VHH binders against Probable asparagine synthetase [glutamine-hydrolyzing] (asns). Designs and how they scored, part 7

Target 1, 187 residues: Probable asparagine synthetase [glutamine-hydrolyzing] (asns), of Dictyostelium discoideum (Social amoeba) (q54mb4r2to188)
Amino acid sequence: CGILAILNSLEEASKLRKKALSLSSRLRHRGPDWNGIYQSSDSILTHERLAIVGLENGAQPLLNEDETIALTVNGEIYNHEKLREDLVATGKHTFKTHSDCEPILHLYEDKGDDFVHMLDGDFAFVVYNKKANSFLAARDPIGVVPLYIGWHKDGSIWFSSEMKAIKDDCYKFQPFPPGHYFSSKTK
Below, E stands for the ipSAE of ESMFold2; O stands for the ipSAE of OpenDDE; V2 stands for 0.75 times the mean of E and O plus 0.25 times the DockQ between their complexes.

## First folded at step 1 (VHH)

Design z12 (framework vhh_7z1x_3; at its last look DockQ between E and O 0.03; V2 from the best seeds 0.00; counts 0 for: pae E 19.4 > 2, placed apart)
Fold by ESMFold2, look of step 2:
Structure z12 (fold): chain B 187 residues (1-187), chain A 120 residues (1-120)
Amino acid sequence: as target 1 above (187 residues)
Amino acid sequence: QVQLVETGGGLVQPGGSLRLSCTASGFTFSSYAMNWVRQAPGKGLEWLSGISGSGGSTSYADSVKGRFTISRDNAKNTLYLQMNSLQPDDTAVYFCAKDTAMVYEGFDYWGQGTQVTVSS
């Protein structure tokens, strides 16, 4: 399973989509027939999964109720049942899947940047709000799940599970530090 | 001028070991995170490992975890990569790379690289 997210690009949307699909295919051994994609005018999130394993957990990117918030994620959220229970109790959220990672969508919707400390698990994710044109990327405290960050000359910020998806396009790239998050609001 | 010089590459048998060194000059070495990156023949760059400026925090790609160890000697301005249990798919040019002062900005300087060849 692979993540690729390109955020706030100056490229024309159809060219961005073609590039993202090509790069995302580097993250799996078969073609792009089973990839998920979510796109706005300047941002795109993708997820590559093994078709057999990924089908029962819902398609990624995961989407909130009105599809304004998208999440691409690798990992496991151990306290997902408690998080889901608390989110349902607010009366504000409807869950679409049984994915242990789905609570991340609604926490971002509810709390903005201030929820990553609530997650108990091994993870790497990017969550994007299309309305606000905002995003948050985070990696678990130990760094069990890989994540890389890159910068493109057009000003876009790239995230991927492996450097091979970003190395040819980004002028700078590095591993995303374990136990940290990156917010579009605070950089 | 910032300069990074890698040494210690060579030909080694499968299962063998090498230790790479990277000598840094032209900047305050202890103030910057340092990384090892490799490029296999006909492939793009692959990040392998990183170490904080103080040396207190290290990170590894899954492909090398348990086999490679990054370290640094800030008194000698030198970065090291101990590579054990080498296999033919480890054949590559290995680069040290200086991180920037800005978190999440990537690498601004690279060495010329040292060739590692793993072959019977």
Scores: ipSAE 0.000, ipTM 0.106, lowest interface PAE 19.4, mean pLDDT 80
Fold by ESMFold2-Fast, scan of step 1:
Structure z12 (fold): chain B 187 residues (1-187), chain A 120 residues (1-120)
Amino acid sequence: as target 1 above (187 residues)
Amino acid sequence: QVQLVETGGGLVQPGGSLRLSCTASGFTFSSYAMNWVRQAPGKGLEWLSGISGSGGSTSYADSVKGRFTISRDNAKNTLYLQMNSLQPDDTAVYFCAKDTAMVYEGFDYWGQGTQVTVSS
């Protein structure tokens, strides 16, 4: 499965969408594979997967209740049951899927950047809040799941599970460091 | 106001040499790493070389290692790229770019670029 996220782009929204669709096709093998898209005026998140069926149980990007927060993720959250139980107990959230990664959406909404230290898993993800114009990208402590970060001349920041999706557009790119998170709020 | 202005581009024959200059103003030049990036016709951006603020450390992309040399003159606020053994596929617009002081940040200022054409 593949992740691609482009944040804070100055490019026109329809051109950004066409570019992301073209680039996300590099994350799949040949065939009519599914890719999901979530977009705002300056940012886009995509998720590529090989399986077309079962969309209701794991369609990505995952969305919160009012669809203002989107998550594209690869990996597994091992302590998801405890996180889900605690979130349900607050009475604030209605879970839409059985994904072990859905708690990430609600934790980001409720707790902000520091929630990342609550996760126990092997993961790479980008979570984006359209209402707040904020995002956070994170990778697990060991770097089991691949993630790359890139910078584009137009000021946008790119994240991808594979180098081939960003190498032609970003002037600077590198593996996202294991055990770190990058937050738009640091700027 | 930060400004970066590239000069020194032009037409050169295969095997020839060119020296690009980038004149900087509006910031403390010696405090920031500087970079050269190029864009060939119809292609994306390619980072070529970087140099630390003091000039003590340099790095190069494999495609130009051994042929290009980055240097700087902090007294003149000028960055240089000496290009030797030029090949037709070195044809591109060459950009000077200023790094930020922050880890995991992109380049914050870019010049307008200077055209290099390698053709017989």
Scores: ipSAE 0.013, ipTM 0.454, lowest interface PAE 8.8, mean pLDDT 82
Fold by OpenDDE, look of step 2:
Structure z12 (fold): chain B 187 residues (1-187), chain A 120 residues (1-120)
Amino acid sequence: as target 1 above (187 residues)
Amino acid sequence: QVQLVETGGGLVQPGGSLRLSCTASGFTFSSYAMNWVRQAPGKGLEWLSGISGSGGSTSYADSVKGRFTISRDNAKNTLYLQMNSLQPDDTAVYFCAKDTAMVYEGFDYWGQGTQVTVSS
């Protein structure tokens, strides 16, 4: 699987979409399958999956109930059952998929930036809030799942599971630190 | 064989300071980023800070930013963590972790850890 996120770009929406699709295709290793794309006026999230991966976990990006929050994620959340149970118990959330990663979406709704420590797993993700025009990126404590960050000249922030998806467009790029999170609110 | 040995842990009062050291062997130390992580009782592993192989780049978790400082001496194959303004919630086992690359790509080795206890 591969992820790409372009946040707060000044590029025209149609051009941004075309670029994101082109770059995301670089993340395909075994097939031409496109899993999904989520786009706002200035931000876009994509997700690529292997052809052998089923859709039982839900197509990505994962979306909340009103589709104002989008999540693109690689990895596994080991304590997803407990997280799901607790979230369901609140009565506030309706789960759409059986994805072990969907709790991330709803935790972000409830807690904002302060929930990554609750996750037990191997993961790299970007969650984007269209209403607030905010986002959060995070990588697991050990760095099992790769993630890279890039800075574009227009001020946009890029995230990708592979450097090749961002290095041509960003003037600065680097591996995203393990166990770290990046919040637009503290940017 | 890669070896990492953490030292410098102990018992301190709230507001106190500690300096942790990590001595590395079995690999070219300056070619790899190094990290500090910790694990508190009943909690998962938490990344705290990283430093590039050359020492030219550093990163910090929000939980320790402004209080902790990471540094390294490549001539001595040693990683350091200066911890100031310690609080009880900083109580944990602290580990140094070797990165797989020059800059923050991921961990492949870590030490046995050193215990830090902050208590009045």
Scores: ipSAE 0.013, ipTM 0.303, lowest interface PAE 8.4, mean pLDDT 91
ESMFold2 (binder alone), look of step 2: mean pLDDT 84; pTM 0.848

Design z13 (framework vhh_7z1x_3)
Fold by ESMFold2-Fast, scan of step 1:
Structure z13 (fold): chain B 187 residues (1-187), chain A 121 residues (1-121)
Amino acid sequence: as target 1 above (187 residues)
Amino acid sequence: QVQLVETGGGLVQPGGSLRLSCTASGFTFSSYEMNWVRQAPGKGLEWLSGISSSGSTISYADSVKGRFTISRDNAKNTLYLQMNSLQPDDTAVYFCARGEYSYGLWYFDYWGQGTQVTVSS
């Protein structure tokens, strides 16, 4: 499975979509040919879907209720049951999937960047809010799940589960550090 | 205490020029890559340009290539952005950001407060 996110691109939306789909397919070494996409005028998130038992309603990128926030993620959130219970208790959210990662989507909406410290898991993700034009990328404390960050000449910031998806396009790229997050709100 | 302070912003006519400065303190300026990043109204962050610690390697976003020039003066702990042929869509808050490589990641760990550039009328 794999994730790819391109944020703040100056490239034409149709060209960006074609490029992201092409690059996203290179992340697949097992699983179905289908991948999910979420796109705004200047950003795109993709995820290569795994053919697994229990993938019901787990198609990625995951979306919030009004589809203004999208999440592409690899990993497991160990405290997801407690997070889900607390989110349901607020009355603000309707869960669409059985994914243990869906709480990330709703927490980002409710709490912004500060939510990352509430997560107990092995993960790598990018969450994007097209209404606010904001995003956040994060990786678990040990670095169990791979994630790379890249800088592109067109001004976009790239995130990918594998270096091969970004090495040919970004002038600079590196592994994302364990236990860190990168936020568009950090000015 | 790391500090980055941007100056030089203002109002300018389309086709005009501005030079931004970023004064650094609290760290060995000559040891770090420096960057310019902007944020237009209602938009996310856009990386514009980066310059290596020595000044020998420079990169630009396609949107500003040929119009903007990044430079640095390590003796003065100052980063510059010369902005030519300014367009209304260059209107944004411009930030100076320090690049760091740590634990296998290259990212921006310190930012200035920003300076407003408005291109209109």
Scores: ipSAE 0.000, ipTM 0.123, lowest interface PAE 18.3, mean pLDDT 77

Design z2 (framework vhh_7z1x_3)
Fold by ESMFold2-Fast, scan of step 1:
Structure z2 (fold): chain B 187 residues (1-187), chain A 118 residues (1-118)
Amino acid sequence: as target 1 above (187 residues)
Amino acid sequence: QVQLVETGGGLVQPGGSLRLSCTASGFTFSSYAMNWVRQAPGKGLEWLSGISGSGGSTSYADSVKGRFTISRDNAKNTLYLQMNSLQPDDTAVYFCAKDLYRGYFDYWGQGTQVTVSS
């Protein structure tokens, strides 16, 4: 599977979309791959699936109820049942999938950056709020799931599950540090 | 009582064409995206094509792009797949699937067999 997110780009939206689709294809096997995309005026999130397997858990990027928050994620959240139970009890959210990662959308909406401490899992993700124009990227404490961060000359910040998707476009890139999160509020 | 029923399969020669239909009942058809998925003998599921509830947006797997066309008739609660330039590798059971949410398929038909052979 592959993640690609480009945040705060000055590129024209249609060109950004074409670029992201081209780059995300580097993460595919040949054949009938599914490609999910979520886009705003200056940001885009994608998720590449190498096969149709797992569709019963929902397609990515995952979206909240009004589709203002999008999540692209690799990995597993082990305490997801408890997180889902607590979120359902608030009465504020309708869950659309069985994905163990869907709670991330609702927690980001409700609690902001502090929710990352509540996750027990092996993960790498980017969550984006289109209305607030905010985002957060995070990687699990040990760094089991790969994630890279890159900086582009136009000021955009890139995240990808594989270095090959960002190395040719970003002037600087590196592995995203394990056990950290990067928030647009503190950049 | 949600039900999806595929028809239109059969035996066809290489290079031939078939049109598959999927009749839906038990839900508001025009409110949901619909998809075609196939499974070749001894293989896993392969997503082929999707269409939005209104029919305004379509998508295709690279393996069928240019050969297959998805469409729908919301007045008849029917989904279609026009298959042209069929090859032996297109032999599979073809399923229609209701898209609850961006690729999460909550209901599937029982499938219709397509066999492409000389």
Scores: ipSAE 0.000, ipTM 0.144, lowest interface PAE 16.5, mean pLDDT 79

Design z3 (framework vhh_7z1x_3)
Fold by ESMFold2-Fast, scan of step 1:
Structure z3 (fold): chain B 187 residues (1-187), chain A 120 residues (1-120)
Amino acid sequence: as target 1 above (187 residues)
Amino acid sequence: QVQLVETGGGLVQPGGSLRLSCTASGFTFDDYAMNWVRQAPGKGLEWLSGISWSGGSTSYADSVKGRFTISRDNAKNTLYLQMNSLQPDDTAVYFCARGDYLWEGYFDYWGQGTQVTVSS
């Protein structure tokens, strides 16, 4: 239900993890909660679920085959069947889940930034490739799903589904614009 | 009980100015982003401006940039909209709306609205 991502931090990995866990807990809502975390030396992605909803949806962050690419996402991709079919036809990818969002991982790996225009849905996500040290954040064309972007004085870039998770640490933050994506290539 | 109450609307001539206020109660005001939204006669809702929980970040629709200024006083639980260079097409009911986001579609509480009429 909640997204938090901190990319390219100068903070020590253990301190970054502790901070992210604390901030991620602010995204909790009433009911059963579930926290997932994916971390590299300088970046961390989390996902907070309001409730456990089926095994077929997979645990987040979603991971590619060798666990070098992670995705934290809220929303729904309506054309996922077509995207999955096309990706399977390439022979490059093994799908681990029935999540309609899993194609995002594989498209980012195969096509880089250009894949965002292929998505038809209501979404907000951050996808991170630790091997390439690259990431991309995107929000659907209308802005149905919430996302904020923040800038930290150490040069890290923050993304969150709620302003509460970034307000105390970022010197500047704003709503992520609908229909846009932010790429590590442009930072 | 969450309540948002707008005041400050009225009749104003083209080129004039008006200041709207929204008083909030029933929640921790400085934990939420606040927004101004309007609805012109016979038209849909139009988001105008948003302000972060602290007042440190603001955003505006292109139709009002440079003419309207959003601000807040967290000590008084009050949101403001300063409207300058008003035009006849600014005639609308103006609503104060609460949300965790500075974007239309994620507002969970609205005021009753205050009428602004711009005519000579």
Scores: ipSAE 0.000, ipTM 0.120, lowest interface PAE 18.4, mean pLDDT 79

Design z4 (framework vhh_7z1x_3)
Fold by ESMFold2-Fast, scan of step 1:
Structure z4 (fold): chain B 187 residues (1-187), chain A 120 residues (1-120)
Amino acid sequence: as target 1 above (187 residues)
Amino acid sequence: QVQLVETGGGLVQPGGSLRLSCTASGFTFSDYYMNWVRQAPGKGLEWLSGISSSGSTISYADSVKGRFTISRDNAKNTLYLQMNSLQPDDTAVYFCAKDSGYYLEDFDYWGQGTQVTVSS
């Protein structure tokens, strides 16, 4: 699967959408991939997966209850059972998927940047809150899951599972450092 | 590391049966929805069947309903596909696929596949 996120772009929304869909196609290795997309006026998140006949009702990125927070993620969270149990105990969240990554949405909503240290897993993700206009990208401590970060001349920040999706548009790009997170608040 | 290993493929006559197994390691098998997907020669991927983590929810593609049965043994970390009334059109490479957990049938890991050939 591939992820692509473009945050805080000055590009017109419809042009940004067409560009993101075009770039997401570069994440395909063979055949067409299903593409999920979540967009605001200045930001867009996508997720690519294999196109499969007979697959019904799959959807990415993951969304919270009111669809104001979106997550695009690759990997696994090993302590998800404990995180889910604790979140359910608060009475504030309704889980709608089997995903071990769904706790990330709810933790970001409840704790902001502070939550990243609570995760035990192999992962790379971008989580975006359109109401707060905030985002966070993170990669696991060892760097098992690929992630790249790029800077665009219009001030937008790009993230992708593959360098080829960002190298032509960003003036600067590099592998996202293992064990780090990047926050729109702290940057 | 996550691994899925399929076994049980082979050559079978039309009308025959085969049982495929998929042994999982490197993750908590009992926490995840599991799937079977196939690819026939010269064709794309076709999703066949899925089973919830507990085994209580099962679904099938129309092409295999009534002929194939998916099951799992969480104590053995093994997924099964019992294939009955096989036809030449069932000839394909069969893959075990782990659900990512995002939404049903969104897969993050695949086995290498096992070849099933239905021929007289």
Scores: ipSAE 0.000, ipTM 0.313, lowest interface PAE 13.6, mean pLDDT 79

Design z5 (framework vhh_7z1x_3)
Fold by ESMFold2-Fast, scan of step 1:
Structure z5 (fold): chain B 187 residues (1-187), chain A 121 residues (1-121)
Amino acid sequence: as target 1 above (187 residues)
Amino acid sequence: QVQLVETGGGLVQPGGSLRLSCTASGFTFSSYSMNWVRQAPGKGLEWLSGISSSGSYISYADSVKGRFTISRDNAKNTLYLQMNSLQPDDTAVYFCARDLGYSYWDEFDYWGQGTQVTVSS
């Protein structure tokens, strides 16, 4: 799968969308129907997946109940069943998919950055809250799943599963460190 | 050494039932989510149903919801699809597929050879 996220860009939304779709095509295996995309006025998240008719329950980016929080993720959360049980018990959330990664959306909404330590898995993700104008990117402790971070001259922060999607536009880029998370409130 | 083998296909009349089986070998079956996907003549792949590694999460495509039931037996390394109220447009090759392991029901890395299901009078 391919991930691309551009956060807090100064480019106009239509230009940003065109650019993100072009760049994410470097991550796809086949045609344009693969793109899942979520966009706000200054940020965009994409996900490239296998093109199978009727595969709707795992479609990304994943969205919370009111579609204010979006998640693009590669990986598996091993303790997802327990996380889901605990979230359901709060009475605050209605799950829309059976994805093991959907708890990430609800935990970010409820706990903010504190939730990352609750995850047991192999993962790389970016979660974005357009209402709060906040985001968080994280990578598993060993670095099983690839992720790169880049910085753009306009102040936007870029994340991608492959360096080739960000290297030409970011003045600085590097592998995202295993076992770390990057939060918008520390940048 | 990863293998998925589907059985149980055949010819059935409209309104009839069939049970498909997929026997897995070469990996720890109980650690992977599994899926059923079909391809009708002249059409693309259509995802039908997915089941998590433990069996706790199950989902269906709208086209088969209420008629098909997915299940698994981890002790036997076997995935099942019970198909009821079959219609002519259910005619297709049915594949079982292993989840890629990156994201739940998003991508598949191994597929069986498929088993033909024909629904006609």
Scores: ipSAE 0.000, ipTM 0.154, lowest interface PAE 15.4, mean pLDDT 79

Design z6 (framework vhh_7z1x_3)
Fold by ESMFold2-Fast, scan of step 1:
Structure z6 (fold): chain B 187 residues (1-187), chain A 122 residues (1-122)
Amino acid sequence: as target 1 above (187 residues)
Amino acid sequence: QVQLVETGGGLVQPGGSLRLSCTASGFTFSSYAMNWVRQAPGKGLEWLSGISYSGGSTSYADSVKGRFTISRDNAKNTLYLQMNSLQPDDTAVYFCARDSGYLYEWGSFDYWGQGTQVTVSS
């Protein structure tokens, strides 16, 4: 079905997981019967998408080398080859996939929030660092890839590719503005 | 109504090449990712390749990587699959399929062509 991320929830982890799976399953008619999940004590990222034999670049959320940073993304990064080459040249990273979006994980780790200015693409994503308990959500300047943001009464921040996944639980929600990013530092 | 029509299949010898085409109508072709899927006799569906709405990114199954190339011409509403170094086990019905996700969203395959037969034999 798409992206769903719940960050900084006060809900018990197993209850949060059940809720996230239930919500992503409501969007199943838009996608296949598959869910990728990444979870910490207070946050969860999911990606529900086409899963078929031999589908390359399809394992989301994408993870960095030690699995402390996770990315759920829709879109494509046009300058990914140059970003990958530069990251490999630093000697700091080993790429695990051929995804054009994998550089986002490594750039977030190395550069923090400022890395979003290095991306040339059409995208909507949430990247989360569980060790630092930090996250960043971003949408490209054109805004053709859908993303919504929601605020929950427990203080958690929700992101979804579809409004119907967050509208019943968040007291406030809206389309994520194109050309912007939302950082855990600005909460 | 959405319609996808494959052409270009046929009989070819091992080591040969074929180019498949899929002509789309009834929707904004340039707004949807497209895929190639095949079904060999007595077997299930096997996904082969996908291409984004703009043609900016492509993906391939390991079984065809390096031998097949997916491309599209949005001005002609046409999807292509260039198949090189064909082997007997490439014998199958080949389908083009539209991804149900809008633009960069991932989804299921919601519309399929009728298929075109490819036979690789001496």
Scores: ipSAE 0.000, ipTM 0.125, lowest interface PAE 17.3, mean pLDDT 79

Design z7 (framework vhh_7z1x_3)
Fold by ESMFold2-Fast, scan of step 1:
Structure z7 (fold): chain B 187 residues (1-187), chain A 118 residues (1-118)
Amino acid sequence: as target 1 above (187 residues)
Amino acid sequence: QVQLVETGGGLVQPGGSLRLSCTASGFTFSSYWMNWVRQAPGKGLEWLSGISGSGGSTSYADSVKGRFTISRDNAKNTLYLQMNSLQPDDTAVYFCATEYYGLDFDYWGQGTQVTVSS
C-alpha cells in the first residue's frame, strides 16, 4: 500500500489535490490500483493499493463516524480486539469496518496523542482530525513498516511510505524514526 | 539485486497438501511484511495471507482461513505457505510479495504453479 499525507499546506485546495494525486501515481504498481483520498482546506491524505481481491482492509483512508477524522495506515495492530471491546463499551463509537486499525481513529478522538503507547503492532500511519485541525504520525517500535517525513518551504509537513513521493518537493526529508510519533501539537 | 524466488508448487490431488517457500535476497527481509498472492487462470490477483516482519502478526483471506498457514524464518530469509485441504479452485500461480503493493519498493517473485486435479 502507498501512504501520502500533506498537512497544513498554504497551497490552494484544488492545486493541493492535483499535486497529491500526481505524487500518489508514483506509488502505483505496474497494474491497476485503488486510490482513496480525504481532503480538508489545507490537508490531504491518500492511500494507494493494488486492486487485489481478498484484502482485509475497508476503503482507506478510514473514517470515524462523522468523517471528521481520517486514517491512512500500513500494518497491523495485534491487540485490536481488546481495544475494540473497550471502545465499544464506552458507548461513544460505532465501528464501520472489521479493520484492526479502526481503533486508532477512535482512540485519537478520545485520548489524543497519548493513545500511541496503547498500540501493540507493526505499523506506520497518519491520523488527521480536521475538526481540531490536528494530526499525528507514528511508526512501530522496530520500524518494520516504512515511513518518511518531509518538510516543505511553505511550512507543510509531508509523510509518505516512499521517499520518492516527497524528495522532489521537500527541502528536507528523512526516514521517520522507529518507535516515535510526531504530533501537530508539538510543532 | 532484490530477488524473491518461489518454490514448492506442483500437481496435487484434491484434499492434498503442499508447502510453498519464498527465498528473499537483496534487502532486509526481517523489516518487511511479506504476503502470498495468487492468480488463477483468467482471473485477477487474490491476496491470501500476510505476516509481519517479526512474525508476530498474521492475517488470512476468508477463502483460505483454516486451510493455509503462513510463517517465516528470518534467519534463512524464507517465507512459507502451508496449504492443506487443497481444492481444484486453489489452482493458480502463487506469488510472494512485500505488503506495499503499488509502491516502488514492492518486490514480486516470478511465481510457482499449483495445480489441483486428479
Scores: ipSAE 0.000, ipTM 0.254, lowest interface PAE 12.2, mean pLDDT 78

Design z8 (framework vhh_7z1x_3)
Fold by ESMFold2-Fast, scan of step 1:
Structure z8 (fold): chain B 187 residues (1-187), chain A 119 residues (1-119)
Amino acid sequence: as target 1 above (187 residues)
Amino acid sequence: QVQLVETGGGLVQPGGSLRLSCTASGFTFSDYAMNWVRQAPGKGLEWLSGISGSGGSTSYADSVKGRFTISRDNAKNTLYLQMNSLQPDDTAVYFCARGYDLWSGYDYWGQGTQVTVSS
């Protein structure tokens, strides 16, 4: 499992896609892998995962109903059943997967930044809304799941599950602090 | 107009020391975090150190921790990097860069100053 997100890049979309695919190759393990991609004019999210027979949790990045919000995530949300139940009760959302992480998409859509405190789990994720051009990255309170943040000279912000995907392109990078979230609104 | 100008680079022998300076103009210097970033020949950019606007907080990359010291003089609009125990691997162009805080990206960069560690 590998996460890569590049937000607010000045690079042309086609070149950004080629770069992200090349970098994602560094996140692949020995053996069978697959890659999911979600892209806008200035941002791209990817997810790399080992192919495992019997996985029923849906393909990543996960998308909301109109595909304007995308999520790339590693980890587990332990209170997902309660979150799903509450979201279904609003009548606003149709769940497409059995993923315990799908509630993150819908919570971000409904509540914006003030939802991370509702999550009980071990996680690292980036959620992106291309319509609003906003994003949020978060990591669990203990830092069980790895995540790195990087800054590029062109003004883009990078997130990755592994430092090696960031280090050659970002002038600054560091472990994403446990128990924190980074919002495009604080930028 | 925002300007950042680095000085103090040059040739130095292994084990030697250099002090880099970055003079800022065109903005309220104390409102911004300042950073040092380098680029070695044939390599990517590497962040080295950052200092908050007040100078109360500093951060360092593991590769330079204990050898380099970042500081600033807000009255003189100047950022410094004291480099001790220099090694051949420290050969690079050194840039100063402005950020709003230690966690923000950088919006202005200096032109860079060359540091060469060689006998």
Scores: ipSAE 0.000, ipTM 0.246, lowest interface PAE 15.0, mean pLDDT 81

